# Designs tried in a protein design chat: VHH binders against RING finger and SPRY domain-containing protein 1 (RSPRY1). Part 4

Target 1, 184 residues: RING finger and SPRY domain-containing protein 1 (RSPRY1), of Homo sapiens (Human) (q96dx4r300to483)
Amino acid sequence: LFLKEGRQLTYEKVNLSSIRAMLNSNDVSEYLKISPHGLEARCDASSFESVRCTFCVDAGVWYYEVTVVTSGVMQIGWATRDSKFLNHEGYGIGDDEYSCAYDGCRQLIWYNARSKPHIHPCWKEGDTVGFLLDLNEKQMIFFLNGNQLPPEKQVFSSTVSGFFAAASFMSYQQCEFNFGAKPF
Short names: E, the ipSAE of ESMFold2; O, the ipSAE of OpenDDE; V2, 0.75 times the mean of E and O plus 0.25 times the DockQ between their complexes.

## First folded at step 1 (VHH)

Design e06 (framework vhh_8emy_2; at its last look DockQ between E and O 0.03; V2 from the best seeds 0.00; counts 0 for: grease 25 > 24.2, placed apart)
Fold by ESMFold2-Fast, scan of step 1:
Structure e06 (fold): chain B 184 residues (1-184), chain A 124 residues (1-124)
Amino acid sequence: as target 1 above (184 residues)
Amino acid sequence: QVQLQESGGGLVQPGSSLRLSCAASGFTFSNYAMHWVRQAPGKGPEWVSSISDSGGSTNYATSVKGRFSISRDNPSKTLYLQMNSLRPEDSAVYYCARVEYDTYYGPSWAFDYRGQGTQVTVSS
């Protein structure tokens, strides 16, 4: 689904088959395993592993979801190409000026290696987390089972490039991605 | 100065129960989500359980879900972990942890644990 701006926010189903929206096996840190269909990732090591999706967005309003498979530490959100995967040093999505991440295990939003608490409960196995990127209003909005947090705006003060859906996984953590092939 | 002091560990038989405690000081305990992290010999740290600042939301690693219960008492600045049906694979040093808000934390994967931990050994 592509999320449009307006007085009434509408969801449009977009065919993404031409770009094969999935996790990018060519833009992933060493010990993260990506499924053959590209919509699932699992960290199989005692490290903090990261990935970006195959598409980059630089205009409009975009939305994706993940389903929590394991409820431990993961940082999921949006990152530009300038965000670096320093997984051996424990840096993930949200640790620089070029990424912002939702952490449902520790109940934190991460931006530029600084955390702030959020009011959502700890995520659980089977929960759906939503990630809205509004490039017109310059904001990101995170949802847990349809319940939204206040917008995050800080990342837009530092970046001029497009965004990728992106995630970092602590030891043995796993989630499934939905980039619009299934209804939200 | 942030201080976290774990206690309550020991040597127990499989199937036994233990209650771990963490006494916190040097920060506003009621403003922080709190976490238990364990480290077994030869292994890296493993996240075990988390609890929100109010205690209204909890979360557990798959390996301990249904057996462990996390709780907190904000007036006394104490975090607890009730461990039931203990297994040999639960043997580890258990650490009480937090993540500092609104300051540069360093690598986000890390937990801020400052105590020496409390040793839990489950063996026959």
Scores: ipSAE 0.667, ipTM 0.853, lowest interface PAE 1.6, mean pLDDT 86
Fold by OpenDDE, look of step 2:
Order: sequence, then C-alpha cells, then structure tokens
Structure e06 (fold): chain B 184 residues (1-184), chain A 124 residues (1-124)
Amino acid sequence: as target 1 above (184 residues)
Amino acid sequence: QVQLQESGGGLVQPGSSLRLSCAASGFTFSNYAMHWVRQAPGKGPEWVSSISDSGGSTNYATSVKGRFSISRDNPSKTLYLQMNSLRPEDSAVYYCARVEYDTYYGPSWAFDYRGQGTQVTVSS
C-alpha cells in the first residue's frame, strides 16, 4: 500500500497487488477520449459516454481512486459485463441492475436507473473519490477525500462477481484514474 | 412532531470512554434505521455508524470500527453510541439522525431528521 501523508486509508487489507488496470479502449463508448497512458478520460461529446477498465474483479477486496478534474456530472463506480452502455440513450453506470455509481456533482448514488442522496458535499476540482469493492462482504463503499459513506449492497442482489471499475461522463467532464500505479 | 435529542457528550482525555444517548419521539422509532453522524469545525458531516430498525444489523466507519458500538432500545425509543479509546480526531458535535426512506432503495443517506447534537471534545 502506498499512502500519502495526511490521508488515511480506511481499509488496511485491500488487494492492490494485481491491479495493473487501465481504461479499456476496446470497451468504451464511441466518443469518449482516453489518454495515451489509459488513466484519464474526457467527454467532448453531447452524449453520455462510458468506459470500463481492463481488470475484472471476481473475488477479494479491491480499491481504486479517481481525481476529479472537472466538477460536472459523472457517474463513477462498478459495473459488470452485463451493464449496458448506451450513450445515445443516456444509459450509463448505475442505470441498470448490474452497476452502481457515485455522483458527486448531484450528490447521488445510482443503481438500476434510480438514485438516492448521500451526505457528501458536491465534489470539487482536485478532490479524490475512493471506490472500494468487497466481494467477501458483498458491499461497495464510496469515499470523498477519505470520508466514508455507508456501504451499498443492493447491486449484489443481481450479481456477486465480475465487476469492473467504470465511469460515465456528461459533456466536457474529465477525471483521472489511479488503479494502484501511483501511491494513494 | 419528530424530535431527536442527543446527550452524553463532554470533555475527556485521550483513551477515555463516553456513552451518547439519543431520545426519539414523534414517530414509530422501531420502524426506522438510525444513524450517528459527527461534524468537526471546518469539516463536512462524517458518517459514524448505523443500526437497522430491529437492531439486527450494524455498520461502522472504518475510523471508529472496533472502538465504537451502536445499539438501540426500541421500547424506550433510545439510540446509543458507546465510544471507547477516544482520540483527539474524534472531537466533534455528534448527531443522531433518521434518514429518508425510499421504497425501492431502502434507506437513504440524506438526513430526514437530526437532533441539536452533543459536543464531544477529546483533549489531553
């Protein structure tokens, strides 16, 4: 584990050793731009664009972080292969029963096309969002600058494995992913 | 009228213990999950712990797990937070909160009602 000074990791036993993940250019919506190093995404289109990473989580506890570059609407979290990314119809992560997403702009959690509010303030440029997936406990946990939300468990009524880090972007939104390549 | 009233806070030294209480009235207490949240000066609200309506399920923030214990007594409509091994970073105003309920999603994490809070200060 790589820790930054002034930040506390909420879980000590997070499996990061196998996370050599990047954004998957072969599993991305038509108009989403991915950086050459595969760790940053930007939406320049008017459609709701989505992407999954290259690593599939089938067991254990996994964690990744996102740095908010722009503070608009994004839905970031976890999605299986069965999740549907329909950019022209506005379908993204959290809009089906096989995905769950954190939205720091609208202060919502998304699952199966429904939303519920969370207590985090709106995210700002430069903020760090944390994403924990615990398949042993069947829960997802979201963090904003280290502050933890209560666990989300609903998605596990539909699926219990095969999750990818994933994100959906409204127009002109951008974020950077850290799958363990840099110290957290 | 829904009312929540916290008590039990105070000034204590690091390593000490406190037990907070929350008296609920004006609603069917046993039908609602309850939460503790805290807010320190200059910081946003932080979720601390939750307990299901029946008390059969509990959750904790990792920062307090192993040190804090949430419980409830439905007949007396009281929520409790046992805080052990207190640290300076635990200093905050502590609130008991009822959260919004969605028929489809279940409990929300937005506050429906909360009390006035009780101050907890941990200092040497």
Scores: ipSAE 0.442, ipTM 0.785, lowest interface PAE 1.0, mean pLDDT 90
Fold by ESMFold2, look of step 2:
Structure e06 (fold): chain B 184 residues (1-184), chain A 124 residues (1-124)
Amino acid sequence: as target 1 above (184 residues)
Amino acid sequence: QVQLQESGGGLVQPGSSLRLSCAASGFTFSNYAMHWVRQAPGKGPEWVSSISDSGGSTNYATSVKGRFSISRDNPSKTLYLQMNSLRPEDSAVYYCARVEYDTYYGPSWAFDYRGQGTQVTVSS
């Protein structure tokens, strides 16, 4: 996570905040593997494994990025604490009214277990995916290599704050998170 | 109505090759990215490979990269998966998939399979 005021992809508030954030080993489904530095996750199970990051976003504008390590099915976005991980049933981020996710393999945006297509091409290994949450305008914006999609607002019909960066992984999928410790 | 028909599976020895085919009908095939997904009994789906609508971009699961090759022939509405150097862990039912949109279906990890799939079994 970081904020830079006045940039399309980033916002800076009263002061620069590059909060050291990581994937939360205590808020993760049963079989997801998280790297020692907490920024990389990999599923080696046949179930659909999910995780939230360590901090809750309650106000302002926040942004993080993910590097695609494997180009298969992952659903990456934002979820509140009320979003459920049902790994053996195949439910993850985007499968309830408390989460919204970008799927770069299937070219979909997921909300409430429903999908809609997006115009980005299928992601490839090495791509950078951006995730913006604007709690002032009540919108989420997804980027692929700097290319912006139209804002997503659906989740704000059900909840208005309390979001965590979150992701779900199909078997053998892997990505690396940048919550702002590295420049975007 | 969208229809997909997979074929080309079989029982083979380790190290063998197979070529899977997927015949598509009921939609404009050339407008859609296509995927191969495999699923062993009692396990969740495993994404194998994707190909763009034009065929110009391909992606592969790490476990099959270098051994499998996805291709498509848009005039004949056919998707292919060439599988070389097959291993026992490649044994599964293989499905081709177009991601259905504007439909509601349950868990998001699932693909909307429109065919019966084709069984690939590699002897242990």
Scores: ipSAE 0.696, ipTM 0.856, lowest interface PAE 1.4, mean pLDDT 86
ESMFold2 (binder alone), look of step 2: mean pLDDT 81; pTM 0.821

Design e07 (framework vhh_8emy_2)
Fold by ESMFold2-Fast, scan of step 1:
Structure e07 (fold): chain B 184 residues (1-184), chain A 124 residues (1-124)
Amino acid sequence: as target 1 above (184 residues)
Amino acid sequence: QVQLQESGGGLVQPGSSLRLSCAASGFTFSTYYMHWVRQAPGKGPEWVSSISGSGDSTNYATSVKGRFSISRDNPSKTLYLQMNSLRPEDSAVYYCAKSLYYGEDYTPGEFDYRGQGTQVTVSS
């Protein structure tokens, strides 16, 4: 099936050299606005809204970046398809056994709705956050402006199948995604 | 015309409880969704909780679910936020906000009528 203008890929493992990786308008909660180019998201509601990207990865080492546009609460990281968008119940990425998220506003890492503090300073407008998924070592690593946190491993102890870059935005929060079209 | 007046904040220790109140005037309170939004110094506003006009539907941010409880008393035109098991990361100015649109369904999320806020500081 060919990608049509205005249509995004759904749940397919993709060769990123042949198509543009982006936020998936077919895998997004009700009130999250995605830009026409698929690389920006903004929550336009007083709810906690979520999205997954168009590609799923199950082997190798993968990396993407986010540029912080607003510095409020967002939970950004990696999620399997088993992670549910229960936005009306306040569940976001990092709030189940199938996702793990970096929160730069509250200085927390989220897994299974449990948080732990991290040592990065609070993110600011213009900051770059990096998200490394190492499926060989079974770990996730988060970076703020190139500065690394210790690896996260808990999410790999659950029954998981493939990961999507994924994010949850509290009211009116916004960020920009880079899936490799621009140099890291 | 629209006025929102928050109260109930203060300095508390981790594990404490606070109850915030918001007195509303200048609109038909019972017909609007009401919201609590918080903002820490140097940060953007963060949605905390919402309640429908009738009070039958409530929603919470993941970080506060199970600890905070939103409620309203339409006869007195007052919105409440009961905050239990407070954590240092809950420290912020808390604002009462009104939805722009009428009705009890979730709207696309413009809220414009914020009060002056009430400061909550959770410190040991």
Scores: ipSAE 0.000, ipTM 0.093, lowest interface PAE 22.5, mean pLDDT 77

Design e08 (framework vhh_8emy_2)
Fold by ESMFold2-Fast, scan of step 1:
Structure e08 (fold): chain B 184 residues (1-184), chain A 123 residues (1-123)
Amino acid sequence: as target 1 above (184 residues)
Amino acid sequence: QVQLQESGGGLVQPGSSLRLSCAASGFTFSSYEMHWVRQAPGKGPEWVSSISSSGSTINYATSVKGRFSISRDNPSKTLYLQMNSLRPEDSAVYYCARDQGYHWGSYEYFDYRGQGTQVTVSS
């Protein structure tokens, strides 16, 4: 948990058993493969492929985690429904004004197709990446194995709709999602 | 030519205070968000604190909140970190870093940070 302005933040976890939080097979680009249980994705093409989860949040504080399976290029974070999957043009999550993404391979945060370096080391197989969305304070916070980055706030200047957990995968990359069915 | 020079580290006992300074040169300091980052031996870097270009927005890692305070003096181009109630787990090399901001189409852009200043908290 976090102390923000002297106050503790609490996580509102998405419960897979009651809400069926998973990657949305109806909101996925053509060459991204989603596991039968909906919690793992793999790109089976040389292109950049994208997905959003099944739930949308518009209030409160939300958190999910990803376990790195392959350490290559992926852009993972939060996106509104207005973020388009322009995968054949190389655009993914973080490449428009409606999404913001963590890139652990290139050590970048992506917003509006622009990147900003971050201090986390390159992710490796087995690492846990955390994604906090605080809709009360209008900020996103990214974590690598529990170590946080400074809050990201700019994506909230352009968004009026709710957010989905979302990810984009380069050639043959994959990761596992945890939306709260397993302890954080 | 961007330069950042940290100073103020040392060996202190638990419960002590230290004030770190970072002197910036080669860029318009008042236009950039600044960060303090630390790295303990054998560990990856840990973000500690940030301050916006104007000083109006300040953030702290949970592990240091209430004990550390970040500040800046734009006229002198200096960033500060006041560290109170130091603990052995605060032992690390402390770096100041310039926030690069968002860059169109950039795939690789490195941060500017200095050589660091060592803080050792031991009895």
Scores: ipSAE 0.019, ipTM 0.511, lowest interface PAE 8.1, mean pLDDT 82

Design p01 (framework vhh_podentamig1)
Fold by ESMFold2-Fast, scan of step 1:
Structure p01 (fold): chain B 184 residues (1-184), chain A 119 residues (1-119)
Amino acid sequence: as target 1 above (184 residues)
Amino acid sequence: EVQLVESGGGLVQPGRSLTLSCAASGFTFSSYAYGWYRQAPGKQRELVAAISGGSTLYADSVKGRFTISRDNAKNSIYLQMNSLRPEDTALYYCAADYRGWYSDLYDYWGQGTQVTVSS
């Protein structure tokens, strides 16, 4: 997943022998169900459940998309491997210093368990949410149907930890991921 | 009725070229990712080349020799195969997937076209 030019997105050639870009069934909390193809997740419990993808990036510019299947509470974005899934305590992506998340239901950006409002409308079924990670400029940019928010910078450090696409889902929430296999 | 129909296979001498075509019908062509896969006797089916939007992916064994392309106006996918080797002998399949080339599931497969590289 590699962004080449502004809002224009170009996928780079990928060697599939060493990576497979999908949700990681070995890095997922107990009650989150992942589809057999690894690109769709649904929470089947009343708890807040989390997952990271299979790839880790530490340089360059990266992008993925989510299609909203249900419009409820989800926190979706980027996390390092140091971000813990403390679901029994209600912590998800964006609730520690190692992750940052877009919340389209409550219209919030989450970092270190602190939220700030954003100007995008509440997401709806069928909406596309974009997640850009720019490790050159040390920023994250969130998009709703192609409309961008101001960059988020607070999660970045000079220490190399690497980032994973990551998400947390409340009760019965569901979305579909696109890590570059189909056109953006 | 949804179909993928391959053509262009045949018997060819080592070092020559073939172009495979895949004609798609019955669905919205531009919404799908496409791949060429091959299977030789006694071996597992392998991805040869894939295309999603403007981006391409190639197996290391064919990189630099094969080129995948698409024509959305003609609902067709092509595989240009240059510098063919006996090891390229296989049944070649066209596949289409709404979920893209990382999926274990493919929505549609063609019936395959035989490519044989021998003297």
Scores: ipSAE 0.000, ipTM 0.110, lowest interface PAE 17.7, mean pLDDT 77

Design p02 (framework vhh_podentamig1)
Fold by ESMFold2-Fast, scan of step 1:
Parts: structure tokens; C-alpha cells; sequence
Structure p02 (fold): chain B 184 residues (1-184), chain A 121 residues (1-121)
């Protein structure tokens, strides 16, 4: 896995047992169902539902992956605690200054409710999407089946605290998370 | 609660232009699609134009004459109507729904009260 500069990125493996790196059942909007093991989410309503993971990172280089279960609208990436979950208003990650999200269904990157097209094909069931957060270089990088997009830097221009892996799911959409218990 | 307020309608002569505005109470978020519908007396409501995150859709009767746009910073949706015809006379509604995979609105749950457009000599 390499950046545009030709450097290999270093990942910090999260210890699942000590940190409980999973989706946070105490930081989730009303109609999002989280699996008992905390690594799978599904929206069970005709709304846009959101979740953050249980860990917060403020230094270093971090990576997680998602396996696409359904190929519909989801916005997945990184968010600070300042991103509010207003599911009744249709708020998702990427809709404010405190989050940035990859949208594989509509082929867009979202930041502050502004979109930018990306060159990846539409995601499909079984695809792996990667989410790299580089707090040293102040950038985020998105991958589809190992193919990277140019870095996103806009979110670091706002007042930022630590970041959480975060995702928003449209009606009946579902994906699985890997925070390092399975090899990347 | 979300409110959609249309404005810019009026009486105009054939061949002229009008710009309709739809002001949304609250932010225009990534998941939403917006549309303009119209209803003439005695006819069913029809979709005129829709805008999603990545695409626009137009009815054949207005394609090339009307342009839909959105300004997220102003929480507004616009319909620029050029080369107006008497058959464009209708009550125009702004609607908000969810975006679709193919760039069409999923569902329109919130509607404005409408703005009247009359095209006559």
C-alpha cells in the first residue's frame, strides 16, 4: 500500500480486546441496527442513519476496511465527535466541516455537504473499501479493492479533535467493518 | 420541521423567462434530491426537473428550455425557465426527497405550497 510519494504507509493495529474496536451502540442513530459483535451495521428504516466506532484517534496513521454487503447509498469515512446525528433531517457523515466520506454508489467524495466526483467504478457486493487517516500529513485516502484516490485534505482546515471511523446508511443498506482483527 | 417555500412565479408573455426559487428551511444535505413539479388545472401533477448529488433530470417537454440548479450555501433550489410557452402555465411545486442510485429522487416527502406561473399574451 503506497502513497503518491512512493512511500509505504504504516498502520497501527487496534487491539480489539482492550479497546473494543467496533461500532458504538452508544453513538448510533435510532434506526441503525448493529450486530451483536459490533462489526456489521444495517439501516432498517427509510431514513439516513449514522454510527461512529468506539475508538478515537488523534495522532499517527490509521486504517480500516469495509466490505460492501449492499451496493446502495452509504457515506463512509472519518468524523469527529462534533458531527451530529440528525437522522430525521437526513444528515450524514460528509455533511459538515467535521467529517469526510466516500460514496461508492454515486461515485462521490463528500465534505461539508459538497461533493467531488471520483474515478472509482460504482461499488458492488463483496468489494472492499479502505479508509486511511494520516494525522502526520493531515490527509485521508480512500481505496476500492486496493486502488487509491488522491488524498483529501479539506477536513483538516476546520477545528478538528480526534477522529472516529464513521458511516451513514440509506434505506436498508448494510456493510461489514474490519478494524484490524482480520488482516487487511 | 422542513419547510420549502417557492417564489418567482408570475404572469409572463410567451417567449420570456422566469426564475423560480425554492428556499429550504435548514441545510441541503448530501442525501437529498430536489425536484420541481407542476400541475395545470384539470391535469395530473408532473415532474418538470430534478437534481441529485450527481445528475439532473428533465421532462422531454422542457428539456433544453429549463435548467435546474442548487446552491447549498444559500439552501436554495432554482428553476431557470426560458422560452416559456402557454402550455407551461401551471402551479409549480418544489419537493424534497431522497437520492436514488440512478440519480432520480427516491421519494418526495416534503412539498412546498406552490407558486403560480401564467404564460399568456
Amino acid sequence: as target 1 above (184 residues)
Amino acid sequence: EVQLVESGGGLVQPGRSLTLSCAASGSIFSIYAYGWYRQAPGKQRELVAAITSGSTLYADSVKGRFTISRDNAKNSIYLQMNSLRPEDTALYYCARGYDEYWGTPYSFDYWGQGTQVTVSS
Scores: ipSAE 0.022, ipTM 0.472, lowest interface PAE 7.0, mean pLDDT 81

Design p03 (framework vhh_podentamig1)
Fold by ESMFold2-Fast, scan of step 1:
Structure p03 (fold): chain B 184 residues (1-184), chain A 121 residues (1-121)
Amino acid sequence: as target 1 above (184 residues)
Amino acid sequence: EVQLVESGGGLVQPGRSLTLSCAASGFTFSDYAYGWYRQAPGKQRELVAAIYSGSTLYADSVKGRFTISRDNAKNSIYLQMNSLRPEDTALYYCAAEGYYSGDYWTEYDYWGQGTQVTVSS
């Protein structure tokens, strides 16, 4: 996890490798496979399968990255505990008022089941997507290979609870997560 | 010599509270992130809570019941545990992990010996 504090001019990167931040095998929908090390996920169905990470953050500025393994439909971002995994109804991260997600396949940002276009190109295998959560300024910022989108703020109007890194995967999609064990 | 020393564990009844303390010495306290881990018999070690420069994160199993804090003047980390349950029974460990600030990475991880918390009637 990548941490920025207060008025610091430089972001601080915290190596929490002895504190294993990973995808939570106890907070995952039925057909999503999580690797034994907890840092890779693959959907084994045509349904929209979802997962949250093992940790809830409720203060400060946090960052993680995803490496795109397959370039299909995935909605990846941040979700509170109140966001529900309604995979049988086709709902994933970004499809309620408690989550916000980046979709690099369809070039959309999702919040409350509503999407808006973004200017990043479609993601491709090997691309790095960044997910910044700024709880001081109440905003989320998405990056594609270091290139920033304008901040997303809507999710903070409906929730004050803590956030989990979270993702939804369609039709056999895969990605790898980096929560700070590797340099960003 | 780097040391982390836990204290504050004990036997308590369900619904009660305990505060664990971790005293750090032998290094620059502010250069590290700190976490509380626990390990119950027959279970793997799990992270409970972590703190770095006032920013906190919690495992879902304790969110809303436990609070981590730090006191830089005392070189100490605390875990306030409220509404304790029998499933919170475990050996609790304090850990310090290096961080990157500007041009520095601190790569060393340090662990305390643990303090036993038993929640039983």
Scores: ipSAE 0.000, ipTM 0.265, lowest interface PAE 14.4, mean pLDDT 78

Design p04 (framework vhh_podentamig1)
Fold by ESMFold2-Fast, scan of step 1:
Formats: sequence, structure tokens, C-alpha cells
Structure p04 (fold): chain B 184 residues (1-184), chain A 121 residues (1-121)
Amino acid sequence: as target 1 above (184 residues)
Amino acid sequence: EVQLVESGGGLVQPGRSLTLSCAASGFTFSSYSYGWYRQAPGKQRELVAAITSGGTLYADSVKGRFTISRDNAKNSIYLQMNSLRPEDTALYYCAKVRYSDEFYGTTYDYWGQGTQVTVSS
């Protein structure tokens, strides 16, 4: 996946649809349920549950989208393999040095368990959230219905081995993922 | 148990002022950042103003009209709303923001039940 600012979206050499990019049923916490097609997740417990996708990127510019199914607390973004799913302790994506997450319910960006607010409105059912990872410029950019936030750079100060699209879901929250099989 | 209780809403005419209050209980107040959010009928909930360790921030629609402040001795935050407009009509919510230095073991903010502000003639 490749996104050019203000220009056409193009695939970066590898067509992710051909390698069947999806949520990884072998890299998911106990109470998060993944759809049979691997593109939808729902938390089935009163806990904070996490998942990483099946692909890892270490160069280039990459983009994916999420459609909000429920508007509650979720932390969605990018994580390295070193990010731990400490769901028993209430930690998810954005709560360590190895992940960064957009939280559209509380209007927060999370990195290393620290948050900062932004003035974009709270997400609602049916909204599209975009997640751009630019490994050339060392930045992440988050979008709500096409409107972008300022780039996030903090996570690139840590040792990086590659990033996975990743998400954490509070009690009974649900999202659909698009890794490029459908047009953006 | 953590609780946030909003108060101070009401019905006012355009151009008037209101002060909203948020009282916190069940945790150490002074170590956290706080925000005011609002939700109008048929619209998304949006952040209006926040008070953090780095200062204050405001949505463009309220910048220059609203002021957020805190009183750590009273475990309260306030939103002073001046020059109110009909488009400010909404249910207003208070929420706390967690940082890793301040609280461990939770990834969610605590929300109050809200206080209704109606700006109408």
C-alpha cells in the first residue's frame, strides 16, 4: 500500500490483497474474536483485548483503514513485535514504547501509555479511520473521514524491527478492517 | 470507584454566559489532565477544551469565547463559556486523561453523565 499526499493512492510493489493481509488468529489475546474472513474483530469480555495483523512492514509507505462498528473505546494503530498484549493488566496498543494508537472515542493519541488530546470530533458508527505509516519520513498519520491529524514521530525513537497494523478493544467494541482488498 | 459529576448547565439566551463545573472523586485529582467534550443532537461528540501539563487547548469554534481552568484543592475543573451561540447547544461531558506516570492498569477515561446547555431565545 502506498499513499501520496494529495495524489493517487498506489500499491508499493507488493499487492497486499494477493498475500491475504488480515488479522492474525495466531497473534491475538484470549477474548478477542476474529471473523472467519479475518477482517473484523469484536471483544467478547469486560477486558482490553488486542490483535496484530499478518503482515510486517520495515520500509516504504503503508496505509490501512478501519470502519467503526461501535463507537466505544478502542486504540488502533501500529505496533512492533516487541509490543506486549498485557490485557490482564489493562494495557493495549499505544501503552508501550513499541506502539502508537488513535483513540477516536476519547479524542486521544497514545504512545508509551501517555496520551495527548486533539480537536477532531469523536468517531461514530460508520466512520472511516485511516492509518498511514511512513517509514521513509519516520512518521505516522491518522485520518478521520479523510481529515488528517499532525504526524506522530515519538515511536520511532525506540528500536524498530518492523510494524504490524494492530488494535485493542474495550468491552464489547467492534471494528472492520480494510488492508487494500476494497478501494480506499 | 472513580466518578466525575458535571453541573452548571441550563437554558440561556444568545450572548450570555455560563460556567460549567466538574467535580472528581475516587482518585488523586491533581496528577491528571482533563477535558470538556460536547455532543449536540445528530452530531458526533467533540473535544471543546482540555487542560494538560503542557497548557490548554481549544476547538476553533470556541477559541476566544471559552476558558478552561482547574482547582486542585477542590478536585474540580471549570469551563467558562462567554458569548454563547445557538450552535453551542449540546450535552457537555467531563473526562480525565491518563498518563503512564500517573496511573497504571487502565486504558480508558472516566466519563460523567453530562450537563445540558441550551442556547435559545
Scores: ipSAE 0.000, ipTM 0.134, lowest interface PAE 20.4, mean pLDDT 75

Design p05 (framework vhh_podentamig1)
Fold by ESMFold2-Fast, scan of step 1:
Parts: sequence; structure tokens; C-alpha cells
Structure p05 (fold): chain B 184 residues (1-184), chain A 120 residues (1-120)
Amino acid sequence: as target 1 above (184 residues)
Amino acid sequence: EVQLVESGGGLVQPGRSLTLSCAASGFTFSSYDYGWYRQAPGKQRELVAAISSGSTLYADSVKGRFTISRDNAKNSIYLQMNSLRPEDTALYYCATDTWYGLEYRSQDYWGQGTQVTVSS
């Protein structure tokens, strides 16, 4: 398997073309704006604003990508339905036991409001970030321009049922989503 | 209030070793995660190694050569650098992430940096 001009993944890529996946305008916080096509989000406030996608997965291996439009603070990854959008309290995706997020601005992985550093450089406009969820091995893997981090396993508790692609945006940040309609 | 102070940098020949130290003050040391970052002229800042209470992470370029450690009793983080190469030349920074308190969670505390130069 190849990603980003010959980059190789350890996993076979997942085709989501049979599912019309997009950001869910019915599962989004107040100041996050979603494009009419459902594949771009922009925060219109200085607070953290959050969204989940329209599909929920509870088995198999799933993958999506984000193209960085602005390089500021965003926490992007996977969240269950139980993750709350507590934007007035400044909590985003990765800030509870029901979500895990990649932060390419601060070079952090977030889970349960606790962060740890990662080895990727700070993301830049035009960079592609990949998000792999492996429900068989119970792990998540994050990629920057095809370069992967070690798997994250902390979010997989016995009570976690299903995951949505999810993201939180700070201070007018923006990115574009690819859920499989375009080749990875 | 929160302060990180790096030391141990210097000029060293290829193949030799250096140990960097980071002394932390102004907070409860054991409650935080720490990392070593570096920045060479004209390049982006990159994470070199990180340590949390149960795990360590290393950049591929330093894996097997560098070792990160922490000493909670001394409020210090260390980076043992073995088999140094010219491409390791950079300004090295110690950083921490705050876990408790919303305003503190959004902050990275950085030291002033310590220069490592690997040349003959």
C-alpha cells in the first residue's frame, strides 16, 4: 500500500466510497462553520469548536485524511458519541476518556485531557495528516505526509462502543477532510 | 513562575557523547510530561525525545543513540546523546506540558535552549 507519492502504509487502505461520509451539520458546535459540501470546517471564534462526521464505526480498519489550511491549534482524531463539546470550558477532541486527537501545531497527542509529545515536526499549510483506526488491534495511528507515529492504544476501554472522525478548531483555524471520495 | 533551564551543551567531535540536563522549578515536577526538542538553522523545530510517567518516544534519527530519562527527586530531565553526528548540531530545548487546569493545559513551557555543535 502506498500513500502520498509512494509512501507505504502497514495497513491496507479503506474505501469509504459506498458511504457518503462528511462532517455532520447536526453534530457541530455553535461557531464552527461547515462548507455546503460537508468536507471543510472553519472556526469563526477564538474558542475551541468541535464537530463529528456522519458515520460511526465499530469494527474493521478505517482511514481518513485532513489537509491543513491554517497551521494553528487543532485537535483532530476519533471520538465516540459520549465525547462532549464543552467549548465554553475550552475542551475539545482528546480532552476526555472518549476521544483521542493529534495536534500538529503543539506536537502533541491528546487523550483524556492529558497530552504526550510526538516526533512529527509542526504541521504547515498544505500538509496532509492521516488518521487510521484499527478496531481489530484496538489502536490508532497518525500520519504526517505519510510518516507514521507509533500506535496509540489508551482510548480503547471496555466501554467504548463506536467511533466518529472528529475535530476541534481554535482561533479561526480551518482544514479540509477526505473520507475516501478522493484517492489517499 | 514555571521555569526550565537547560545545560550540558557544547562543542564535541563526531562519535562522542554529551548529556543534556533540564532543571525544572515553579511547579510539581512529577505531574508533568517532558520532551527534548531541537532546531537547526534554516530548519523547523522537531521533537527529539519525550518522556511521560510510563513511556518514552524517540525520533527515528536518534533512536538507539539517545536516551531520555527523568529524576523526580531532583526535578530534572536528561538527554544522554551517544554516537553524535554533525547532523545533530542544533539548539536543544526542554519543554513541558501542563495537565491540570484549562489555561495551563494550553501552554507549553520552554527553556532558553542549549547549543550542541558536532564538528571536528
Scores: ipSAE 0.000, ipTM 0.112, lowest interface PAE 19.2, mean pLDDT 76

